# Ledger of designs, part 124: miniprotein binders against q9h3h3

Target 1, 235 residues: q9h3h3
Amino acid sequence: EDGFTAEHLAAEAMAADMDPWLVFDARTTPATELDAWLAKYPPSQVTRYGDPGSPNSEPVGWIAVYGQGYSPNSGDVQGLQAAWEALQTSGRPITPGTLRQLAITHHVLSGKWLMHLAPGFKLDHAWAGIARAVVEGQLQVAKVSPRAKEGGRQVICVYTDDFTDRLGVLEADSAIRAAGIKCLLTYKPDVYTYLGIYRANRWHLCPTLYESRFQLGGSARGSRVLDRANNVELT
Below, E stands for the ipSAE of ESMFold2; O stands for the ipSAE of OpenDDE; V2 stands for 0.75 times the mean of E and O plus 0.25 times the DockQ between their complexes.

## First folded at step 9 (miniprotein)

Design PG32
Fold by ESMFold2-Fast, scan of step 9:
Structure PG32 (fold): chain B 235 residues (1-235), chain A 105 residues (1-105)
Amino acid sequence: as target 1 above (235 residues)
Amino acid sequence: TEDEVRKQFEELIKRFEKAMELVEYLLEMAERAAKNGDTKKAELILRWAEKLAELLRKIIEELKKLAEETGNEEFKRMAEEAKRIIEEAEKRLKEVEEKVKEARS
């Protein structure tokens, strides 16, 4: 069961990545066009596989906003996957530390803050806030899943360049909070995604490296951030 | 209880249907990629479709087990239908694999 769920989630993620994306690219499109684009493609209405009543007739894998300074770098994913296979065969312990080392060796360093929201106004409002922060330069890149056929929660992903750069990860969290986001945020390195490490994994690893909770109480920083891998409070 | 077994069977059928929909979609994506000359993308997609099909075979084994244990004729027919569906998908998977090989040549 657990193995089946992990493979299914990995296959779904791969299909979404390979399907067409709806992109607002601030590197080539004026910021003044963002509000019209957001009104045309609210994530609660864009369907994963296309429907007559939705903004899209064809499949959409992701809805994304690229910042003006965005420069994609996924590292050596093929080398990472080969090394992962070797590690599994070696009998060495599979821990957060060994995965971190694999990621560094193969320069697969990007990661993302995740928020899960039900389809509706609150999702669309949160996405609009994140998209504006990206276009205004406070965040580098973000994407949101389209509405699933089953109608479950959708995910907003806000990317950072280097999951080992704690300051950069915390700066992204601050920008998300400044955009008005108050829900739970979890941070996952892309290395976990490429290796298929989801909630149901055989090594019982927590795929979440950081967790951010909105802090009520007049703090200058709007959140409390925990490093879940090392069980250390960062803020 | 009989109610508990029925719920377990229904849950497995739902998982089977959801995963089969994904397999069919992946096979269509692989065919499209191969037709467009992207054989590396097609090969990657086929690898995932094959893994998922293998896991679906395990679901079918559990469906058959529950059908045999209950003696429920409805469950037996549903398990047999699921088997036919996966066998057809596996045949299509091999056909797409051959098209990808031809496109590489």
Scores: ipSAE 0.095, ipTM 0.567, lowest interface PAE 4.8, mean pLDDT 84

Design PG33
Fold by ESMFold2-Fast, scan of step 9:
Order: structure tokens, then C-alpha cells, then sequence
Structure PG33 (fold): chain B 235 residues (1-235), chain A 105 residues (1-105)
């Protein structure tokens, strides 16, 4: 019944990952070319499956920017998935701590700050700010979804390499805020994405570890961060 | 009421149709991944196709229950049609699974 939404989201995420990506790779492309690339591929205009009048004639799964120091490390995803199925079969309790341990054991440590924005100028402006921060070295890597056929909000994902490194996660938040981003941010470890665990799930797991809210004149960082899983203010 | 049951039945049919559309799409992705030599990616895609087919089967069981409880002949026909559709999708899933196994070798 309620499991359908989680399975559907996992399948759609996998399809997007498999379709071609539009990538600005700062490891091989001069930073001076970024502005022209951003003007050519504004995420509010790039369509998921290619439409007449959009910048793309072919399907696009993601629009991404890789920083100069970006080195992908997805860990042992196959081992993680096998261990997850064994855990479900074993009858042992499924908790945030057990998932964290599986992620560590299989080196599936990456995670991401997420922001959801409606298609339009503000989305494109936010993405441009994030992309510049990546190319300038304040962030490691980011991607944004193309415009879906049915419409709806698009998502910007800003990655960190280790979700268990709380200070690193908070440093990424600070860099996002320094780039001028003021909207709500939520942080999700990739382990939950690989296992298809979304907001409503059978195990009542909260896939969101952190929540960041913009704060004028409050924190020196410009944001207030909540440990969402434990409901503890990190401020 | 009969109107509420009809709405529930129609919502289940819509969920079933969307699941079948998605299964077909991702099976094509699995074939493409296998053809490109990425058998691990193809196997991951197949796992999600299998889970979606399982959920579609559960929807069909709910459709059958509603058809039996109401005695509605139209509901029975629609449930049987959905059963035929998923059987065809399962055959295609097995075909793609065999192609992935062949590419693995």
C-alpha cells in the first residue's frame, strides 16, 4: 500500500542516474567558461526528456558541477544492499544506528544537502550561486534536477563525502549560505537513497539527519542547524 | 457506499497503470545497461522492477477482493485485464533477466 511511493521514487532516481548528465567539470574546464555554461543550461529550462524549445533535444538525468578536487567514492553499494536484505530477513531491529553501521562497514559515506525550488528565476539564480561556489572550491560537487514533464519543484543537491563527519556537513551548510542561499535545507545520507528509504517508510526511519534554516542577525554562519533525527539544536 | 468503493477501485487501477508504465521504462534501462556491459547496474535496476511488479500484484489482489465483495462484473473484468497486463510484464522481466545473465558471462 504505502510502500509503492518509496519504490516508485527509488526507480525514478535510478532512471535519472542512468540517463545522460550535463556536466561542468572544473577538473578539465577553465572556470572562465562557467558563466556561459550556466546561461546555456539554466535548470528551469532544461527538460527531463527533451522538448522542442528547450536547451536539450535528448533526455537529461541531472545537471552537475564537479569541483577541481572532486574524487567520486560511492563505496561498496552492492555489499550494502546485500547486507540490508540480510538484515530485513534476520528479524533484527532496523534502527538509524544499524543503518549507520551498515554504511560505515561498506564505506557508503556520502550525503547531501537538499533544497527544493519551483522552476524559475530563483531556482536558476540559486543554482548559479552553488555552481560558482563549487568551481571556486568552497564546495566539492553539486547537481540539480531538470524540469519534470509534469512540472513540480526541482531539487539542488550539494554533496559532502562523509555524513558521519558532522563538522564537514556544517561547513558545507556555511558555504551554501555564503553563496546567498536563504531557503530551507535538509541533509540526507546517500545510504538511505541507495536503499530506497524515503520520508514514509515501513521502519519509521527519518532519512533527514539535519535541517538548516536561514537566520538574519542570528548565528555568525547565517543559519540555524537542527539535528532532525534527535531534535537537538546545533545552532 | 458504492460510489466510495468505485473511487477506491479507480485509484487502485491508476496506481497499477503507473507501476506498469514505470516497470516497462526501467526494464528498457536494464537492457541498455546490460548491452553496455554494466551488468551490476542492470541487476540493481531489475531488483527495483521486481519490487514494483510485486506491488502491482498486491494491487491486483486488492482489486479482486473489491470485485468479489461487490459482485460487480465490470470490476471483475478490469481485475482480470490487470492480471493479464502484469503477466505480460513479468514475462518481459524474465526475458531481460536472462539477457543480463548472458551479459554477465
Amino acid sequence: as target 1 above (235 residues)
Amino acid sequence: TEDEVRKQFEELIKRFEKAMELVEYILEMAERAAKNGDTKKAELILRWAEKLAELARKIIEELKKLAEETGNEEFKRMAEEAKRIIEEAEKRLKEVEEKVKEARS
Scores: ipSAE 0.006, ipTM 0.306, lowest interface PAE 9.4, mean pLDDT 82

Design PG34
Fold by ESMFold2-Fast, scan of step 9:
Structure PG34 (fold): chain B 235 residues (1-235), chain A 105 residues (1-105)
Amino acid sequence: as target 1 above (235 residues)
Amino acid sequence: TEDEVRKQFEELIKRFEKALELVEYLLEMAERALKNGDTKKAELILRWAEKLAELARKIIEELKKLAEETGNEEFKRMAEEAKRIIEEAEKRLKEVEEKVKEARS
């Protein structure tokens, strides 16, 4: 039933990655220009396929902000895909552990904190906070989806270099919370995205590794983080 | 229950429409990639268009089954229209597939 959704989501993600992106690149653009760029391209108004009435007349796959120190490192995605096809053909069990080993072997280590928000002021405000944190150096890189034709929630992705580095993942969570974000966050390694692991996957794997919930009450952290695979609280 | 069946049919039609729109979009992207000389990009896009066309075909089979079970003539007409539309999309898909094959050789 939900298999239809998984295939469709994977195809949409591929198309978005291949379409043009609107990028604020702090490596080449002064930080002082960020506020004007955010005002020009609020994600609730940028349309996926373009509209003369929106900020974009042409298709936009993603709206992204690159930090000054950002250095793209996707690893060996081609080798990962080949190994994945071999694994599926081999009949070996497909588990979080085997996917983790595949990712390490092919150096596909990046991952991301995800937040899903309805189009509107709260989405635009959250994105502005994340973008400023990226330009100020508290986060490395982030992107947000444009508004879909039929509406629905948009996603903000905040990337970390290495999903196996738990401290780095938790530091990114703290920076997101410091930026004023209070909604639910989930963490997904990019290897799962490249291999099409979504909620409706054939292997019944949990599509995310961590979950972060905002915490009130004067704790040292702004959030509670759960390791979903092991059902263990990290904070 | 009768209203629930009608709702289910309508949701399948919407899912079919979304899959079809994405197939058409991907075929346009593949054509642009071929025009720009990026055969590998076109081949990758085409594979996803093929997967979505298969998905759309599965939706058609569910629509047909539901129309037959209910005996609803409107549902039967809508399912046949969707079938015609996917068959035309599949012809375009084959044309792009042949162009990709030719560009590879």
Scores: ipSAE 0.334, ipTM 0.731, lowest interface PAE 2.6, mean pLDDT 86

Design PG35
Fold by ESMFold2-Fast, scan of step 9:
Structure PG35 (fold): chain B 235 residues (1-235), chain A 105 residues (1-105)
Amino acid sequence: as target 1 above (235 residues)
Amino acid sequence: TEDEVRKQFEELIKRFEKAMELVEYLLEMVERAAKNGDTKKAELILRWVEKLAELARKIIEELKKLAEETGNEEFKRMAEEAKRIIEEAEKRLKEVEEKVKEARS
């Protein structure tokens, strides 16, 4: 059961990455066009596989906003996957430290803050806030899933360049909070996504490195960040 | 109860149907990637299709076990239909694997 769920989620994620994306690219499009684009493609209305009643008639994998300074760097994903297969065959222990080392060796360093919201006004409002923060330069890049099923949650992903750079990860959290986001956030390195490791995995690995919870009127950062693996408060 | 077993069987069928829908969709993506000369993308997707097919086979084993244990003729028919579907999907997988191999050369 756990294995089926993890493999199925990995395949769905890959399909979404390979399908067409709806992109607002601030590197080539004036910031003044963002509000019209957000109104045209609210994530609560864009359907995963297309529908005559939605803004899209064809499949959409992701809705994304690229910042002016965005420079994609996926690293050596092929080398990472080959090393992962070799590691599994070797019988050596599979631990968070082993995955971290594979990620560093193959320069697969990106990661993301995730927030899960039900389809509707709150999702669309949260996405608009994140999109504006990206276009204004407080965040580098973000994407949101289209609507795949009724009642199912959608996910907003806010990316950072290097999951081993704790300061950079925390700065992204602060920018998300400054954009008005108050829901629970979790941070996941992309190495886990590329290897198909989700919450219910065979190796009992926690793919979530950090958790961020909103704080009312307390923190200068607007949130409390927990290191999930070590159960240590960072803020 | 018989109702609980029916529900379990129906959940397995839904999981199997979802896996087959995804296999069909991904096989189309593999063919498109191979046609466009993107053999690395085709190989990556093909790897996930193979894993999904393996997991779908495990669902078939569970369906057959429940059909045998209950002696339910409807369950037996549904399990046999699922077996037919996976066998057809596995034939398509082999055809697509051959297309990817050809695109590589």
Scores: ipSAE 0.016, ipTM 0.465, lowest interface PAE 6.1, mean pLDDT 84

Design PG37
Fold by ESMFold2-Fast, scan of step 9:
Structure PG37 (fold): chain B 235 residues (1-235), chain A 105 residues (1-105)
Amino acid sequence: as target 1 above (235 residues)
Amino acid sequence: TEDEVRKQFEELIKEFERLMELVEYLLEMAERAAKNGDTKKAELILRWAEKLAELLRKEIEELKKLAEETGNEEFKRMAEEAKRIIEEAEKRLKEVEEKVKEARS
């Protein structure tokens, strides 16, 4: 699609990452305080740029919950970016395999399950479920976007440490489903985000590695997870 | 048709306004980062502002082309005003770049 739109989205994402975050950190805050924090900062009401009528008067980039065992590890992002520039200059084909190799070499391994929901009760309820799963230790870390000035859907991101660890990715999917989430989920490695590769990119790469659909029927009641990179059903 | 070209011009102006708001926001963020001594953050933000300014330049060329095709004097004035706005933003971008350089030294 249009690279113009991709650059705009990348700049907005960068600005959100750099603006202040509202964080519930279970490493330093008792779990008993979570319900009050969720009531104070429902994502459908927290505004991206601040508003006197909302819970925040100042800009908020993300609303996040850190689990008790959460240990941030972004890897060598500088080395990744340098290698990416060299790759583009080399004329070598840019493929999912090449990006995977760069990510492994520079230990930029984190990824995330994404769900998109309209502002309202369903979003706030879904976020509360995810936040409780994080604080209870079933998930490591999660964040949700605030309400945009123009409206539109908001995104919940649930992170895993290593996108190459298939079992870990599937365990996170199971925990999301156990929290009551039944909508479509897509999984994206953070390496694509750091390199500015979105839906509309000049290399025609699909940034989605896995896709999860909930099904309840017959003997096979679990999520159906598809490996988009290899076109193989995992479950 | 004339009506279709007008709609195309109006959509490009809308896109231009959206991107300009973001550029101005990024420049504010860069100034605050520099003021707080975070020059690496300021440099990263400026890099994105520069990329968006380059895209805005391409949009200006598209707007100018459509204005010439229609022969509409109002469209030509709007395209020229958009050009002035981006030129002013580019000057501000250079001013912020200089403040960031001063903050790191």
Scores: ipSAE 0.304, ipTM 0.698, lowest interface PAE 3.1, mean pLDDT 84

Design PG38 (at its last look DockQ between E and O 0.47; V2 from the best seeds 0.00; counts 0 for: pae O 2.8 > 1.5)
Fold by OpenDDE base, look of step 10:
Structure PG38 (fold): chain B 235 residues (1-235), chain A 105 residues (1-105)
Amino acid sequence: as target 1 above (235 residues)
Amino acid sequence: TEDEVRKQFEELIKRFEKLMELVEYLLEMAERALKAGDTKKAELILRWAEKLAELARKIIEELKKLAEETGNEEFKRMAEEAKRIIEELEKRLKEVEEKVKEARS
């Protein structure tokens, strides 16, 4: 059951990545147009399949904002997956260290802070804050899932270039907090997504490397960041 | 209980249907990627489709087992229908795989 859920979620994520994206690209579009774009495509109203009456008539996989410094680099995802399949057949132990090494070897180093929010004003407001932070250069790239037919929570993903760079991960957390986000954040490397490793996977691997909890009057970051692998607070 | 078995069977069917929907979608995306000349993307998608098809096969085996254990003719029919669906999807999957191979040559 756990394996089924992980593989299903990975396939859904891949399917969403294959559908058209609604993108605001700050490299080609003036920042002054952001507010109009946000008003046109509020994430709580954009539907996954382009339902009648939604802002989108066609399916949308993601709504994204690209910052001025954004450069897409996904690494060797195919090589990563082939190595992962070979590893599974080898009978060798699979550890978080194994996955980290695979990621490094294949240059699949991107990761993301994740926040889950119910559809509505709070989601749209949170997204607007993140989108502004991206356009202003505090963040590199972010995306939000469209509204699903079944409803449920939507996810905002804020990317960093290297999940092994603790400082970069912490800086992104600080920028998210500065944008007014107060919810729980979890940080996941993209390697876990590409390999279909979600919560409750058959290998009992935790795909979450970091957890950020908002704290009033705490650190200059406004959050406490926990290293989940070592159970150590980094802030 | 009979009711518990029925509920379990219905849940398995629901999971199967969801998998099949996803496999079909991935196959369409793979074919689109091939038409666009993105063979690498098509191959990546196809690998996931294969994994989901394998999971669907496991569900079918569980459906068959439950159908046999209960002797319920409706469950047998539904399990056989699920088998036909997956076989057709596997056929399409194989066709896309061959197209990917051809595109690599």
Scores: ipSAE 0.120, ipTM 0.526, lowest interface PAE 2.8, mean pLDDT 87
Fold by ESMFold2, look of step 10:
Structure PG38 (fold): chain B 235 residues (1-235), chain A 105 residues (1-105)
Amino acid sequence: as target 1 above (235 residues)
Amino acid sequence: TEDEVRKQFEELIKRFEKLMELVEYLLEMAERALKAGDTKKAELILRWAEKLAELARKIIEELKKLAEETGNEEFKRMAEEAKRIIEELEKRLKEVEEKVKEARS
């Protein structure tokens, strides 16, 4: 991941966040309307810029489902960023523990499970399962990227509200698996995103906190979860 | 080899083209934000557009270096065309920046 790729990806992410989203909001929309909405806007067919023949005529940054209990809370991002700048000029070591403490101090605790799938049936089926889990209350909020112009892999993000709450993160993993998803999942705390810390960062930090692998014939959870920061299995 | 340099040149051209498409889209987004009265959003978008334009300039420097090292006239023409494209885009970027400054006053 070179500097050009990182900056380009960051700019694309910013643009997607600022463009309109297609949202199913369970707080204001009856659950009985979900299946029709999913059929109208499959993520493999919703295009980023509103291509001819797609369900959307305008740009779409994200497709999202908000659960009944969803309450957005980014925390003190501005204070986090200021403290991060001060830390960098202080000469103190920058470690995963330091970032964890900054996130706790400023209440920037959200994070997300990520899965990457090619456009097609598997993606649309996975998204539908996740969306139903959100509306049914097993998950709080999820989003999926629209189809890119080049037709590359798309991402489903399943959010949790506190990356330091291991039980909550693992419960979200279990809910994802119960929706029939068997691919690799990776978990990234939002603090890394807000501070611009990606895999190829100068501090050699790993933004992926957890990895989850489906285990055929496996444990009661159906997942094998590895803590990447501490190199410890949590299954 | 000459083939390795040609592949490197083609990859840089691809990256330049992707950056220019994104910068053009960001400028459109910034103008829509201004039209909606959201000058803070437009300003943030412009900062990203400026970063990407700077990256595109770095790519042009690499293209010119490769063209000079090989003596390839086609590479020279392509590097000069890329320079013309970004100069036009930077002119538009400055125009949108002036609109943001006026709205912020």
Scores: ipSAE 0.598, ipTM 0.846, lowest interface PAE 1.3, mean pLDDT 88
Fold by ESMFold2-Fast, scan of step 9:
Structure PG38 (fold): chain B 235 residues (1-235), chain A 105 residues (1-105)
Amino acid sequence: as target 1 above (235 residues)
Amino acid sequence: TEDEVRKQFEELIKRFEKLMELVEYLLEMAERALKAGDTKKAELILRWAEKLAELARKIIEELKKLAEETGNEEFKRMAEEAKRIIEELEKRLKEVEEKVKEARS
């Protein structure tokens, strides 16, 4: 079951990445146009495969906002995958530390905060807040999934440049909270995605590095952040 | 129990149907990539479609096994319909494979 589900989900993710994206690019588009763009493409109404009755008649894989300073760098993913194969054939233990080392060696450092919300007003409001934070420079880049055919929760991904920079990861969490987001957040490094580290992986690794929970009257940053791999409270 | 077996069979049918929908969509994506002249993209999408079709075939074999073991006529009819669906999809997959081959040469 796990193998079958993982393969299906991986294929869906690949298709979404390859399909067209709806992008607001603050590097080339005036910030004054953002509100109109958000009104035109609310994620609860944009359909994954297109529908004449929705804002899109054609398939959309992702809805994204790029900040003014956004400079994509995926690192050496090919070298990472080659080193991963060598590690697996070596028989050496596969641990969070060895994956971190591989990521650093091959400069595959990006990661993302994930939030899952049901389609509707709360999703659209959360996305608008995140998008404005990106355009205003508090966050670097974000994307949100379109509405699936069978419904279900949609995901907002807020990226950071370097998952090993704990301060940067925590600052992104603070900016997300400042945008009004109160749901559970989890942080996943892209290296885990490239190497297939998901829930119930064969190496029994925690698939996310951090978990953030909003607390009314909580920390000065508006949330409690747990280091999931080491089970240590950071805030 | 008979109820548990029926629920298992129906769950396999639902998984099979969702998988068939995804493979059909991937084949459409591959054809669009070919139309746009992106043969490498079409090849990658096709490999995923082939992989998922193999997984769907395994579901068909499990459905057939359950139908044979239970002797249930409804299960046999549902398994035969699923077999018809995958056979038609495999024909479309081969057509896209040929188009990719032509575009490479």
Scores: ipSAE 0.539, ipTM 0.837, lowest interface PAE 1.6, mean pLDDT 87
ESMFold2 (binder alone), look of step 10: mean pLDDT 84; pTM 0.808

Design PG4
Fold by ESMFold2-Fast, scan of step 9:
Structure PG4 (fold): chain B 235 residues (1-235), chain A 105 residues (1-105)
Amino acid sequence: as target 1 above (235 residues)
Amino acid sequence: TEDEVRKQFEELIKRFEKVMELVEYLLEMAERAAKNGDTKKAELILRWAEKLAELARKIIEELKKLAEETGNEEFKRMAEEAKRIIEEAEKRLKEVEEKVKEARS
């Protein structure tokens, strides 16, 4: 009976991924054009399904910025999904370790830092900071959701190539903080997204691996990063 | 209590409406993909539409159960309307499946 929302969230994610994206691609577009592009497509104004009053008349799944070194690598998602169905049918325990092994076996290694912000100036300002960090080479790739029909918070996703590479994950967190971001961040491996591990999942797994909170120091400022599964501080 | 059951019923109706909105959107996506010759994309989208239609059916069963247990005539009418909506969507799903099959040929 439970798990209604997992299928719905997975279907929404699939639809957004398949709909057109608004992309600033630093591999082919001069960095000098970024500010104009950000002004044209502020995330708080771009609508998910298009609207004559918004910057887009047609549906937009995501607004994205690709860094100069960006090389898409989703791994073997089809093999991952087949192995996942086999695992569920087998009756074997579903654990974070089992999912990690599935991800490694099928090279589905990417993950992302997530930040959720209400539509408005703070969202648009945060996205502009992240986008500049991507174009300047401090981050590899990022995307932000368009404004939902129902309203509510929008999400900025900042990707890393390998969720098992803790140093890379922590370096991305540092770059996000250097861009002026002070809100709560959570880290989710893409394997969890592909397999529908969301808030209300059947296996009661925590849907994120890491949590980052902004920290004020005496003279230095930074963040605390917590491994949520093991309750261990990484910084 | 009656107020708690009404809140639960209204929450299920909201969930049903969100699921149905997504089903209709996915059917439009599948039709566009089929018209563009991308039958693999259309088939994948249709599998997701089918899963969501099944989810909508489960919500309707829960709505019917609450209507039956309470004897509330308004709840029974709303559950019947939800059933009508999903039946229309399931007909459209079959129409799109036939279009995808035709585009494959």
Scores: ipSAE 0.487, ipTM 0.828, lowest interface PAE 1.7, mean pLDDT 86

Design PG5
Fold by ESMFold2-Fast, scan of step 9:
Structure PG5 (fold): chain B 235 residues (1-235), chain A 105 residues (1-105)
Amino acid sequence: as target 1 above (235 residues)
Amino acid sequence: TEDEVRKQFEELIKLFEKAMELVEYLLEMAERAAKNGDTKKAELILRWAEKLAELARKIIEELKKLAEETGNEEFKRMAEEAKRIIEEAEKRLKEVEEKVKEARS
């Protein structure tokens, strides 16, 4: 059951990655066109598999905004998958440390801050804020899930290029907060996504590395960031 | 109770149906990737389709167990139909795997 849920979520995520994306690419599109694009494709109304009543008639895997300086680098995902299979067969312990080493060896270093919001005005407003921060250069790249046919919460993902670079991860958190986002954020390295590490997983790993909570008047950064694995404050 | 067992069976059928829809979708994506020359992408998609099909098979085992324990003829019929569906999906998965292998070399 729990194992089925984790594998099913991993398969759904992979299918979404492979389906067409709706992309605002600031490298080739003037920033002045962003507001019209956001109005045309509010994430609360874009449907995962398309339907006559939504902005899309065809499947959409993700809605994304690429910053002017965005340079994609996925690393060697195929090598990572092969090494992961070998690791599982070897009998060596599966820990955050061993996964971190696999990610470094295969240059699969990207990660993301996640926020989950119900479909509606709050989601669309939060996405618009993040998208503007990306186009203005405070963030590098972000995406948001379309509305699932079953309903439920949607996710906004804000990427950093290296999950081992704590300062870079914290800078992204600050930029998200500066964009007006006040909800709970969690940070997940893409290596965990590629290997199917979700909330329920057979290795009992925490699926996220960091947690950010909005703190009005607290820190200079406007948030309190926790290292979830080690239960230590980073701010 | 009988009502609790029926709800459990219905939820397993829903999970099975979702898994089969996703497997078929992934197989179509793998075929497109292979035809476009992206065999590495096709292989990655196939691995996920295979894992999901293996898990769907375990759902069928649970469905059969519930059908046998309850003696419910409707459950037995539905479990047998699910078995036919997964067998066809597994056959199609193997066909796509062979196409990907051929495209690779």
Scores: ipSAE 0.014, ipTM 0.423, lowest interface PAE 7.5, mean pLDDT 83

Design PG6
Fold by ESMFold2-Fast, scan of step 9:
Structure PG6 (fold): chain B 235 residues (1-235), chain A 105 residues (1-105)
Amino acid sequence: as target 1 above (235 residues)
Amino acid sequence: TEDEVRKQFEELIKMFEKAMELVEYLLEMAERAAKNGDTKKAELILRWAEKLAELARKIIEELKKLAEETGNEEFKRMAEEAKRIIEEAEKRLKEVEEKVKEARS
C-alpha cells in the first residue's frame, strides 16, 4: 500500500536522521586518515541498531563524509511542511511545478544522486570511491545507509546544493562517474523526501528528476543523463 | 490463486513486523528525549510512532479479511497474534505519551 510504505519510509528516515552518525569530517580531519576510517567502518558491516559482532555496538543512522567546504543549509523545512499541509487541505492540484515552487519559496533546494547496492565488497568499494571524491573536493557531501537487520540493498546519497541548478547536478554526476561508479544513478530533490513522497504515491508524482546510466564512449561525461519529467536526454 | 493470496498474506505479516519493530524503537527514543528535557523532540517522535501504529492496525484489518475469505486456520491464528502484539504496543504508546506529558509539566 502506497500510504503505509510512504509513512513507514518517512518514519525510518526520521529515526536514522535522529540517531548518531559516523562522520569523516574533512573540515577538521586530515585526508590521510580517510583510508583507516573507511577500513574501520565499511557500510556492509556497520549495523543499523548495533551488534557485538559489528564495528558498532550502538545504533548508527548514517555513515557520512563531509567535504572541506561543506556548509549545511536545509532551508525552512517547517515552513515547507506547513505549506504542504495547506496545499493538501485546499484541494488544489498537486503537480511537480507546485512542489518546485514550494521548495523555492522555502529555500529547500538540496537534492541527491542515489545508488542502491547489495551489502558486500562492491558497495564498500563504491562508497570508498565516493568518500575520496568528497575529501578531494570533487563532491560536497555524501552518506551511506548502514546494514538493515533483515538485509536488503543499501543506499549511497551524493548531495548537491540546488536541484534547480541543472549544470550543478550534471557536474556531480560527472564527478561520481570519474570516481569509478558504473551503476544506475537516480536524482531526487530533498523536498520529496521531507514531504514523504516516494516511488508509489497517491499524487502520481515521479520523485526521480534525473537518471544517469554509465555509457563507455557515449559521452564526454562517461554517462547518459535523462530528464525523467520531460523525457529528454541531456547528455 | 491460493499461492498469490498466501504471498500477499506473508508480505503483510513482514510489513507488520517491521512496523512494530520501528514503533518500539521510536518509543524508546521518545522516552530518552523526554528524560533529557527535549519534550518537543519527544512529541515529534511520538507522533510518528502513533502514525505507524495506526497503519499497522490497517494491516491487521487486511490480514483478518484474508483469513476470513480463505477460511485458513493458520492465517486466523497469525492475525490474532498480530492483534495481540499491536494491542500491547498501543498500551506502551499510551504509557510513553503520559511520560512525555509529565516531563513537559
Scores: ipSAE 0.019, ipTM 0.505, lowest interface PAE 5.8, mean pLDDT 84

